# VHH binders against o75319: the designs that were tried, part 149

Target 1, 181 residues: o75319
Amino acid sequence: GNHIPERWKDYLPVGQRMPGTRFIAFKVPLQKSFEKKLAPEECFSPLDLFNKIREQNEELGLIIDLTYTQRYYKPEDLPETVPYLKIFTVGHQVPDDETIFKFKHAVNGFLKENKDNDKLIGVHCTHGLNRTGYLICRYLIDVEGVRPDDAIELFNRCRGHCLERQNYIEDLQNGPIRKNW
Below, E stands for the ipSAE of ESMFold2; O stands for the ipSAE of OpenDDE; V2 stands for 0.75 times the mean of E and O plus 0.25 times the DockQ between their complexes.

## First folded at step 10 (VHH)

Design H22 (framework vhh_etentamig_d1; at its last look DockQ between E and O 0.54; V2 from the best seeds 0.00; counts 0 for: pae E 4.9 > 2, grease 27.1 > 24.2)
Fold by ESMFold2, look of step 10:
Structure H22 (fold): chain B 181 residues (1-181), chain A 118 residues (1-118)
Amino acid sequence: as target 1 above (181 residues)
Amino acid sequence: EVQLLESGGGLVQPGGSLRLSCAASGFTFDDYAMSWVRQAPGKGPEWVSLISGYGDYTYYADSVKGRFTISRDNSKNTLYLQMNSLRAEDTAVYYCARYDDSYGFDYRGQGTLVTVSS
């Protein structure tokens, strides 16, 4: 089955590049088989993702997929020049330290290999908001030393939607710095 | 109405094995990841394992990795948990749970009690 995820239509497809970072966030693209349930203006396929990134004069260099499944789209629907990494996160719970470490390791590896270009790391979960925002902010806080409130404000503004889950927000603001190893 | 019915719990000695089953109805089973969650007496719920809708990805808590195996049979709308090398610490009520990307674990069954004791 190809049901549209709940509230998926309520979110902007793609955010803006977060200034001073290499991150851009988006909601999960849906393969063409979902389009029977969507009006034309609601469609957001893997091709639509890349068209929208190109319209912003940006390029993706890595996609980090935080969902548990490939029912939404398959990696082969992506251009051959963009690496793809899946990191499963359980929704509604603050991601555990191993998940946070995997995310940090992937980002740090990308930055090392891409130090001579300006390609972006695209990050998504289902809605591109709570899990996505948490991990991006956690990286900025723990690795780059950004103030929690500044990281959250930057993400919210560039995504075009505010983080919604209070436990994620409270953990970012008041929780411990997570180790980078 | 979503319904999840667990079975297969019981009393087993340490080192023993049990296989839990969960019969699902009221939704398109293969559209959803499914999970086992357990709750020991006096403790909060603990996630145990998760399997993707098509069964192509499985995930385990560190406490059970290598001992427990999650599986599903989409033709029978049934989720399974094979539990080997059981320890006293595995004593809990085990719940079958449906995973929703927006809401996390949105439905669970009544649970089945697993007791690991001499």
Scores: ipSAE 0.156, ipTM 0.531, lowest interface PAE 4.9, mean pLDDT 88
Fold by OpenDDE, look of step 10:
Structure H22 (fold): chain B 181 residues (1-181), chain A 118 residues (1-118)
Amino acid sequence: as target 1 above (181 residues)
Amino acid sequence: EVQLLESGGGLVQPGGSLRLSCAASGFTFDDYAMSWVRQAPGKGPEWVSLISGYGDYTYYADSVKGRFTISRDNSKNTLYLQMNSLRAEDTAVYYCARYDDSYGFDYRGQGTLVTVSS
């Protein structure tokens, strides 16, 4: 139950806010039961997530969890003041239209309800990179009209790691726009 | 050690039904999404269905939507696949596979053969 996700240690815990957006990407925080298998400096708990966000002088307003497991942490491990949304997203394949729509809808809903603040939308999968990067970029491309290469570059720079999966990159660059309704 | 053991395969006529089972052991069953993957003769493996750890979310390949139902009983460490309205093209070896969110499927059973033929 507390096996460390593969390659999880290889990625920065938290990225930077993406300029011009409300997005911040991070790798999955791990609940306390994982700590016995980690060195102290490797630990990244839900509490650590919020501390790191605070260190950036930011505040999370929503967490979107894209993982297809519930073993990493529980919603109860998060502050009650921060809504948690689970969008089960299969890895290694381009998300389907329904998943993309769910993500867009959640983001748009958040933005509509949070016009009076500057709270962030925190998005994560296991590594906070491929699924996370694809859906954020897909949103920027389809909804905000950002050029695909600009969206990808922005995400990569802010996350501190580059999208790795070629099928995601190719779909972002050359794939069709997905419906926003 | 992780073990997955499929059962329930067999010969059925087109339009028939079959229920597959997979007994899992060697890991915390409800911590992992579980999947069915099939491989037809001369074809590569194909995702059939995926179910989350607690069974609250499911995924189906377009080819089986509306006909197949994935479920699980975590108290029994068992995964199921109810297959209805079976077609000839459903003929394949069906594998139970554990899905690791960081890696993909990392373990699968020996498979069980499903043959749909008149």
Scores: ipSAE 0.722, ipTM 0.859, lowest interface PAE 0.7, mean pLDDT 95
ESMFold2 (binder alone), look of step 10: mean pLDDT 87; pTM 0.877

Design H23 (framework vhh_etentamig_d1; at its last look DockQ between E and O 0.22; V2 from the best seeds 0.00; counts 0 for: pae E 4.1 > 2, placed apart)
Fold by ESMFold2, look of step 10:
Structure H23 (fold): chain B 181 residues (1-181), chain A 118 residues (1-118)
Amino acid sequence: as target 1 above (181 residues)
Amino acid sequence: EVQLLESGGGLVQPGGSLRLSCAASGFTFDDYAMSWVRQAPGKGPEWVSLISGYGDSTYYADSVKGRFTISRDNSKNTLYLQMNSLRAEDTAVYYCARFDDSYGFDYRGQGTLVTVSS
C-alpha cells in the first residue's frame, strides 16, 4: 500500500544543518506513487529532498535510512553519487548498543572519507525525530563530548520539532556513555 | 486502540514444532515492522525476530536462526512465527510486538506460553 505514514504530514520535511556538525535530519521522502494522496504543498519526494538541501546551500554526501521498509522510496531513486546506508537493528526500548555502534561507525567512516569537503550526513526514520534525534545526539555526546542537554537543544532547534519520547530523552541525559569501539 | 492477540502456544516435546499467530487491529498493519519477543522464567525479555512492514526483510536472534521463521499476512493483519526443532531453552511466554522506526517498540500483546518439555 501507498498510504501516507501515520502523522507524517505533521512534521517539517527537512531540518537545518546542525551548526558545528555534518548532520541534517529529515522525515522519510515518499516516492511519486504516494502523491495521489497528497496536496501539492504536502509532497516531499526524494527530488524535493535534494532541492531543499540545495536551497540551503548544502550537499548530501550520505543518507542513513533508519526505516525497516523499502516501500517509501528505493535507493535507486537517489543520485548514484550519494551513498545510501540502511541500519537494521533491534533490541531494547531505546536503540541498542549494536545500533548505536553501527551508526557511530558509519558516521566516523564518512567523516574520514569526506574530510576535504563539507557534505552532510542526512539521517531519517519515518518522521525524522525520535530515533533520528536519539542517534545523532548519542553520537555527539559519546564521540564529540557534547553535554546531553546541549545536544538535545541543538537537535530540536535544527529539526524544528522537539524529541517526544521521554525514555529516549532520559537515556541521553542520564544513561551511560556508550563505548565507541 | 492498538490490539495484539497472540495464540498458538502450548506444550510440545523437544524437536517438535509450533506455529504462533498474532492478530493485530487498531492500526495500519503494513506500516509497521512487527516482532516476536520472549520471556523465559527468571530472565528478562529477549528479542526473537522482526519482519519489515511489507515483509521484504526479516531478522533473527542468533539463538533461533535456522529454526524459526517469521512471516506476515497483511491481508489478514496477522503475524506468524513458525518454530521448528524446539528445545527446552525455547520455553517462554512469546509476545507479539509492534516496532515503529521513529519510536521503537511501543505495543505488546499479552503473550502465549510455549512449553518445551519431555
Scores: ipSAE 0.234, ipTM 0.595, lowest interface PAE 4.1, mean pLDDT 89
Fold by OpenDDE, look of step 10:
Structure H23 (fold): chain B 181 residues (1-181), chain A 118 residues (1-118)
Amino acid sequence: as target 1 above (181 residues)
Amino acid sequence: EVQLLESGGGLVQPGGSLRLSCAASGFTFDDYAMSWVRQAPGKGPEWVSLISGYGDSTYYADSVKGRFTISRDNSKNTLYLQMNSLRAEDTAVYYCARFDDSYGFDYRGQGTLVTVSS
């Protein structure tokens, strides 16, 4: 059934743009069928996502979906003008090198093709926190040369929630740089 | 009600092959990743393989990489596990499990026994 993801209500729907980057993190929007199980103020649909982004005077140029399911929403629920990319990412474990590379490649491709605008890369997993935060931070560390603690602090501040998984934090702080090409 | 029913287990010699099936019902099958989990006698459960809803992503435990193949037929609401080059250490009860992105393995079947022995 369309049960609400565990702890989904505990997280802010949408974070803030990360200064100096094109990243914004958010929790997974839920299709209309989930609204039956939510109070009106708890609802967060794909439409709500775009409305909230606009309220921040921003525009999404890409959505990267890291969830390992299709039950939350469908690509058809998104505007056709915004490309959607699925990178299946299992939770609770550090993403493998292939997943990391796919993410980096997607981000770099977007940046290359969107030099003439300021559209954002929207990244989400279920909560838009651990998987999302790890991959964004991994990119900043490996590709942009940002200090691990600075990347983590920046993400946490902008998302409004802190990375929770110690294995992710430890890998970001002390793990090796991953391949960029 | 979510139901998962495994089949295809049995006795096989080392080096042999076996194909497991899992019939799923009670939920939108292709919305969920599906997995195989096994439990050997005297050991805890071990994650074996995972496949995304549309089958375009798969993961395997190191212990079965190159030997096992997970697949699914969404038109039949069925999950499969092709097991090749079976080893004695593959002996276990194999469970079909639904994988929820946030909750994890939230449902599993009764299991099917796979015994690899000479």
Scores: ipSAE 0.499, ipTM 0.769, lowest interface PAE 0.9, mean pLDDT 94
ESMFold2 (binder alone), look of step 10: mean pLDDT 85; pTM 0.857

Design H24 (framework vhh_etentamig_d1; at its last look DockQ between E and O 0.27; V2 from the best seeds 0.00; counts 0 for: pae E 6.7 > 2)
Fold by ESMFold2, look of step 10:
Structure H24 (fold): chain B 181 residues (1-181), chain A 118 residues (1-118)
Amino acid sequence: as target 1 above (181 residues)
Amino acid sequence: EVQLLESGGGLVQPGGSLRLSCAASGFTFDDYAMSWVRQAPGKGPEWVSLISAYGDSTYYADSVKGRFTISRDNSKNTLYLQMNSLRAEDTAVYYCARYDDSYGFDYRGQGTLVTVSS
């Protein structure tokens, strides 16, 4: 059904732009059919996403959807024409090298295509936290050379929630550098 | 209480096939993605496959792509794994797991042993 994802209500809808980057993280927006199960203050639709980004004086140039399903919303539900890319999240614990590569490739492609504007890459999984934070931090560490603890601190502060999965944190801090593409 | 009960394991020769089943209870099955995870002797858990809540999307570890097929029957609260072209390295205890994006596999069953050996 149209059940609200577990603990989805506990997370801030949209974070802040991560300074020095083109990233902004958010939880999955829920199409109108979910709103019967939500109080007005709990709603976070695709339209709400774009309004909140605009209120920050920002603009989305790409949405990377890390969820494994289309039941939450579809690209056609977006109020504006924005490039949209789904990268299926697969893996027992830490995202595998194929997933990391796809994410890096998408980000690098965006940066080349959008060098003449200041549009943001919006990244979400279901809660916009663990998988989202891992892949953003992995990019910053592997591609931008950011120290792991600095990447994690920046993500946590701008998302408004701390990464929770210890195995993700440990992999970011102590795991191998993944080859860039 | 969430309960996951795997079955269908056994001894099979290389190149053979098995079908695993997982009976789920104690939660609304079609609200959750489901996964198979395996653990070989002396090793940590390895993710095998995941299927979305409605079965519209499936994902596989590289080591099993093209050989394994995950499926579900939401009317029977049952998850399946069809395993073909089995190899010795597929020997493991296979666990049915419920998937949560924030916490990973939050519940798993007791597992069913698959042994691939001559």
Scores: ipSAE 0.024, ipTM 0.405, lowest interface PAE 6.7, mean pLDDT 87
Fold by OpenDDE, look of step 10:
Structure H24 (fold): chain B 181 residues (1-181), chain A 118 residues (1-118)
Amino acid sequence: as target 1 above (181 residues)
Amino acid sequence: EVQLLESGGGLVQPGGSLRLSCAASGFTFDDYAMSWVRQAPGKGPEWVSLISAYGDSTYYADSVKGRFTISRDNSKNTLYLQMNSLRAEDTAVYYCARYDDSYGFDYRGQGTLVTVSS
């Protein structure tokens, strides 16, 4: 059935905009069917996501979904005005070069098309932490030239949780730059 | 109860082909990514392939890329693994496993034995 993702309740639903970037990270919103298994204060739906973003005086311009499942919510649960992009990303392992490239391409495309606004790129996996943090940091490091430790610190601070996976951290700190084109 | 039942294993010569199937029940099949995992004698489990819920994304271990193809038929609640150009090192018990995005591989079947030998 639609069981609550493991440890999902342990993470803040939505982080803060990363200063100097258009990124915001959040945990996966859950469709209505999950509400039966949650206390009211634990609920975090697609609607709740947008409400929380608005509370921060921000607006989502793109959602990048990194989860490798379809059971959490459907694209039709989102407003039609916000593009939704699925990049299937396996958990627990460093994303492959193709996945990294897809992410970078999507981000760059968004930025190119949204120069006239300040809408955010919302990125999430299940917890909005490890996969999400890695790809955002990888972008900042490879494309924006940010120091790895600075990127990681910035993400951790804004997400309200620290990257947990040592393999992700190690790759960000010491791994090679990935292809940008 | 979640059930996964593998079939299609057997003895095959090097260079041969084999197609594995996995019948799934007890859960909403098209909500979950599915995977194949194998365990060779004396070795730990190795993840072979992963397919998204709707089949629009696939993952392969380097050791099987270009030779194996994972697919699924959601109307039949069935997962498949087409194995071509089989090698001796592909000899293993192959397990069908459900992939949970948060927990990982939370259920697997009893497995089916694939033996590649001359």
Scores: ipSAE 0.276, ipTM 0.642, lowest interface PAE 1.6, mean pLDDT 93
ESMFold2 (binder alone), look of step 10: mean pLDDT 85; pTM 0.855

Design H3 (framework vhh_etentamig_d1; at its last look DockQ between E and O 0.01; V2 from the best seeds 0.00; counts 0 for: pae O 8.4 > 2, placed apart)
Fold by OpenDDE, look of step 10:
Structure H3 (fold): chain B 181 residues (1-181), chain A 119 residues (1-119)
Amino acid sequence: as target 1 above (181 residues)
Amino acid sequence: EVQLLESGGGLVQPGGSLRLSCAASGFTFDDYAMSWVRQAPGKGPEWVSLITGYGDSTYYADSVKGRFTISRDNSKNTLYLQMNSLRAEDTAVYYCARYEDSFGYFDYRGQGTLVTVSS
């Protein structure tokens, strides 16, 4: 249905590009039917997403959708020039190795194919925070060799919200490197 | 067959209070954010207030903040506007409107109810 996700309005719609990376995080955009239940300033559609990205003088090259549902928007709502990847990711749990692998593979593939540009990898879950933050940080830690605390701080600062789930934070800080890529 | 019917307008003295109601029918009421808009004589329409579908968020024009309260009863398909500390400049026809998109477009509005604030 067209129920607004819980606490969705509490989060900034779009973060900032993470310096030194191609990542940008945002909360899930909602298709037009959801606008009926929102104030104008609360609305955040796929179109709004691209407008906001453009306002930052950036361009999206890939969207990775980590939500576990397809009711929020349709890939058809996106420009045809921007590929859309769905990675069904269960909430509240540390993503499994398969999910982590899928994410890393997608990111690496994008980077390989987009060496000649500076387009961004847009990542979102429902709020664009916990699942999104974990997987981005996991990538930075495992693949880029970033210190866990630095990765988390960078994400939090750029997203404008802090990771909330302690199990995610703990796994990032003290969990093993996932060598499945 | 969307219908919006405003009521509760009338003559009130400055500093007085008035409560407007809007009866909605012909659509799933709680699926839509609802607004009050007003039009004073010789002036263009002015947005007054908005409440989201579930009533969890409310917004007000600066001109009415602190004085007006928008609410809704979804079980009765009714929108309300409590107007306190009324001023002469609040005189207008008040319309109930159904919110459509993020650009402030309303796809339906009622016939309006006249509020006159005068001593």
Scores: ipSAE 0.011, ipTM 0.274, lowest interface PAE 8.4, mean pLDDT 92
Fold by ESMFold2, look of step 10:
Structure H3 (fold): chain B 181 residues (1-181), chain A 119 residues (1-119)
Amino acid sequence: as target 1 above (181 residues)
Amino acid sequence: EVQLLESGGGLVQPGGSLRLSCAASGFTFDDYAMSWVRQAPGKGPEWVSLITGYGDSTYYADSVKGRFTISRDNSKNTLYLQMNSLRAEDTAVYYCARYEDSFGYFDYRGQGTLVTVSS
């Protein structure tokens, strides 16, 4: 089915660029077939995503999709000039080392290929919060050397919602550092 | 009432094969991604594999890639795990689990089937 994901309406569609980084987080866009079940002000399509990014005077250069399905939108709904990468992430457990490595590898590859522009990496799961926030913060901590509490505060402020999963928060604050390669 | 009933576990030598089955009832099976999770003695649960509702995508933990194959038969409401090249570290209770995609967690699991790999 095309039912609206639970609690999806409760989250802001798109956050703000995280200052000092190339990241922006958002909830999963929903293709047009979902709009029959939404009030006009609740709609957030792939087109709406790009319009909102443009309104912030930003440009997406990569979308990392942390969901396992194409039920919400299809990659073909995105501009062909914007690379799309899917990384399946189990939302209940803290992502394993291989998933974290895949995310780091994708981000590092993007930064190298885009060193001469200022395009953003868009990251989303279903709500654009817990899974998304964990991986962004893990990258900032392990690769950029950001203090855990500073990474979490930056994500929360720019997303407009606080991370909710306590096991994710505890792992970011007190868990082991992870390999970068 | 959602029910998940695993079967096919047993004792097998290293290098051997087993096929696990999970009979599902009480819900519309093809609306849900399904997963296998295992728990070795004295350890916490470990995710093994996931298959989407229509079976168009499959995902595996790195520890089982190339050795295990997840599949489903939606006409029989049955999930499968083909386990090849079994190793002692694959010894565990294997659980069938239903995936709730809105929150990214498993909302139901079965009682499990024991797989023992030893010489």
Scores: ipSAE 0.165, ipTM 0.540, lowest interface PAE 4.5, mean pLDDT 89
ESMFold2 (binder alone), look of step 10: mean pLDDT 85; pTM 0.861

Design H4 (framework vhh_etentamig_d1; at its last look DockQ between E and O 0.42; V2 from the best seeds 0.00; counts 0 for: pae O 10.7 > 2, grease 24.6 > 24.2)
Fold by OpenDDE, look of step 10:
Structure H4 (fold): chain B 181 residues (1-181), chain A 119 residues (1-119)
Amino acid sequence: as target 1 above (181 residues)
Amino acid sequence: EVQLLESGGGLVQPGGSLRLSCAASGFTFDDYAMSWVRQAPGKGPEWVSLISGYGDSTYYADSVKGRFTISRDNSKNTLYLQMNSLRAEDTAVYYCARYEDTFGYFDYRGQGTLVTVSS
């Protein structure tokens, strides 16, 4: 259906590239069928996503979709040159080790294959905040050795919104490092 | 109009099994991940299980892992929850829910079906 996600309009559509990383977070773009329920300035389509990325003088090399649904947009709405990866991620609790591993594996694979460019990894859930922020921070902490508070602060600043879920924050700050199999 | 209708609840003894169903209508069923949530008397809601739109991914709360199995039949617009090795603490009203990823909140939930586990 064309039901706009709750509070979707409250979040900035696209964050900024996280300095020192290839990550950029954004809220879920909505296909054209949603536009009839939005003011023009509220619209954020797949096309708008790419336009906004271009406005930042960046280029997307991968999109990781963490949402619960396929109704917001279709991979066909994206340029064929940009790979699309769906990783279903539970929203009620800290992502499990398998989900974390899948995310890390995807990121590492992308980085391995894209050493010769500076294309970004675009990550989004519905709001591009909690699940998105957790997995990005988890990667920075576990793989890049970033201090948890620094990772969280960096994400929040670049996304333009702060992580909201306390269990995610607590796990990032005090939880164990997850294995990279 | 989105509708979710749970069924299959009832009284069962500890160690017993029960299968819940949820009939969905009013939306494209396989476009959405679906969840079961439960609420025990005097307690807050607890997420139980989630299944992806096409059924290729399943997730469980720690409290039900190994005992509960979530599944779906998209041709019938139906969500299922097979509950085995039931315990007294599984007693609750079980709800079928559709989520919008908003802080883990659901946008639609059924009226629920009562599961009572008692000797």
Scores: ipSAE 0.000, ipTM 0.273, lowest interface PAE 10.7, mean pLDDT 91
Fold by ESMFold2, look of step 10:
Structure H4 (fold): chain B 181 residues (1-181), chain A 119 residues (1-119)
Amino acid sequence: as target 1 above (181 residues)
Amino acid sequence: EVQLLESGGGLVQPGGSLRLSCAASGFTFDDYAMSWVRQAPGKGPEWVSLISGYGDSTYYADSVKGRFTISRDNSKNTLYLQMNSLRAEDTAVYYCARYEDTFGYFDYRGQGTLVTVSS
């Protein structure tokens, strides 16, 4: 079924743009069918996402969906002008090298194609925190040369929640640098 | 109710091939990532492969990478596993499993289909 994901209500819907980057993180938007199970003020639909981004004077140019399911919303619920990409991640595990590469490739491709604007890459998993934070930080560390603790602090501050998974934090801090081969 | 029905198992020689199928019903199939999990006699379950709901992303355990291919046909609500270059170590009951993305666990699996690889 269309059950509300566990702890989904506990997280801020949308973070803030991470300064010096093109990233913004958010929790998974929920299509209209979930709203029967939510108070009006708890709703966070695909439309609500775009409204909240606009309220920040920002614009999405790509959505990267890290979930394995379309149960929460379907790509048809998004404006046709915003590209959508789903990248498989295994929940609770550190993403493998192929997943990290696919994420880096998508981000680098976006930056090349969008060099003449300031549109953002929206990234989400279910809660917009652990899987999302890991891949964003992995990109900043490996591609932009950001120190692990600085990447983590920036993500935590802009998301409005701290990364919770210790194995993700450990891999970011002490794991190997992944090459952009 | 959710139902997953595996088929296509059997006896095969080392180096041979088999294709497993899983018929899914009772849920919106393309909303879920799907997986194959196997269990050798007397051993615990081992994850084999996963495919996203759209089928655009696939993942494999190291032990099967390069030999097995997961695929799905969302119009037929069917999951597949093409198994090539089979080895005795691949002998197991193979289960089709539905992935619950919130926490990364498999919430339903079928009855399984037996694959035996032996000379």
Scores: ipSAE 0.100, ipTM 0.414, lowest interface PAE 4.3, mean pLDDT 88
ESMFold2 (binder alone), look of step 10: mean pLDDT 86; pTM 0.869

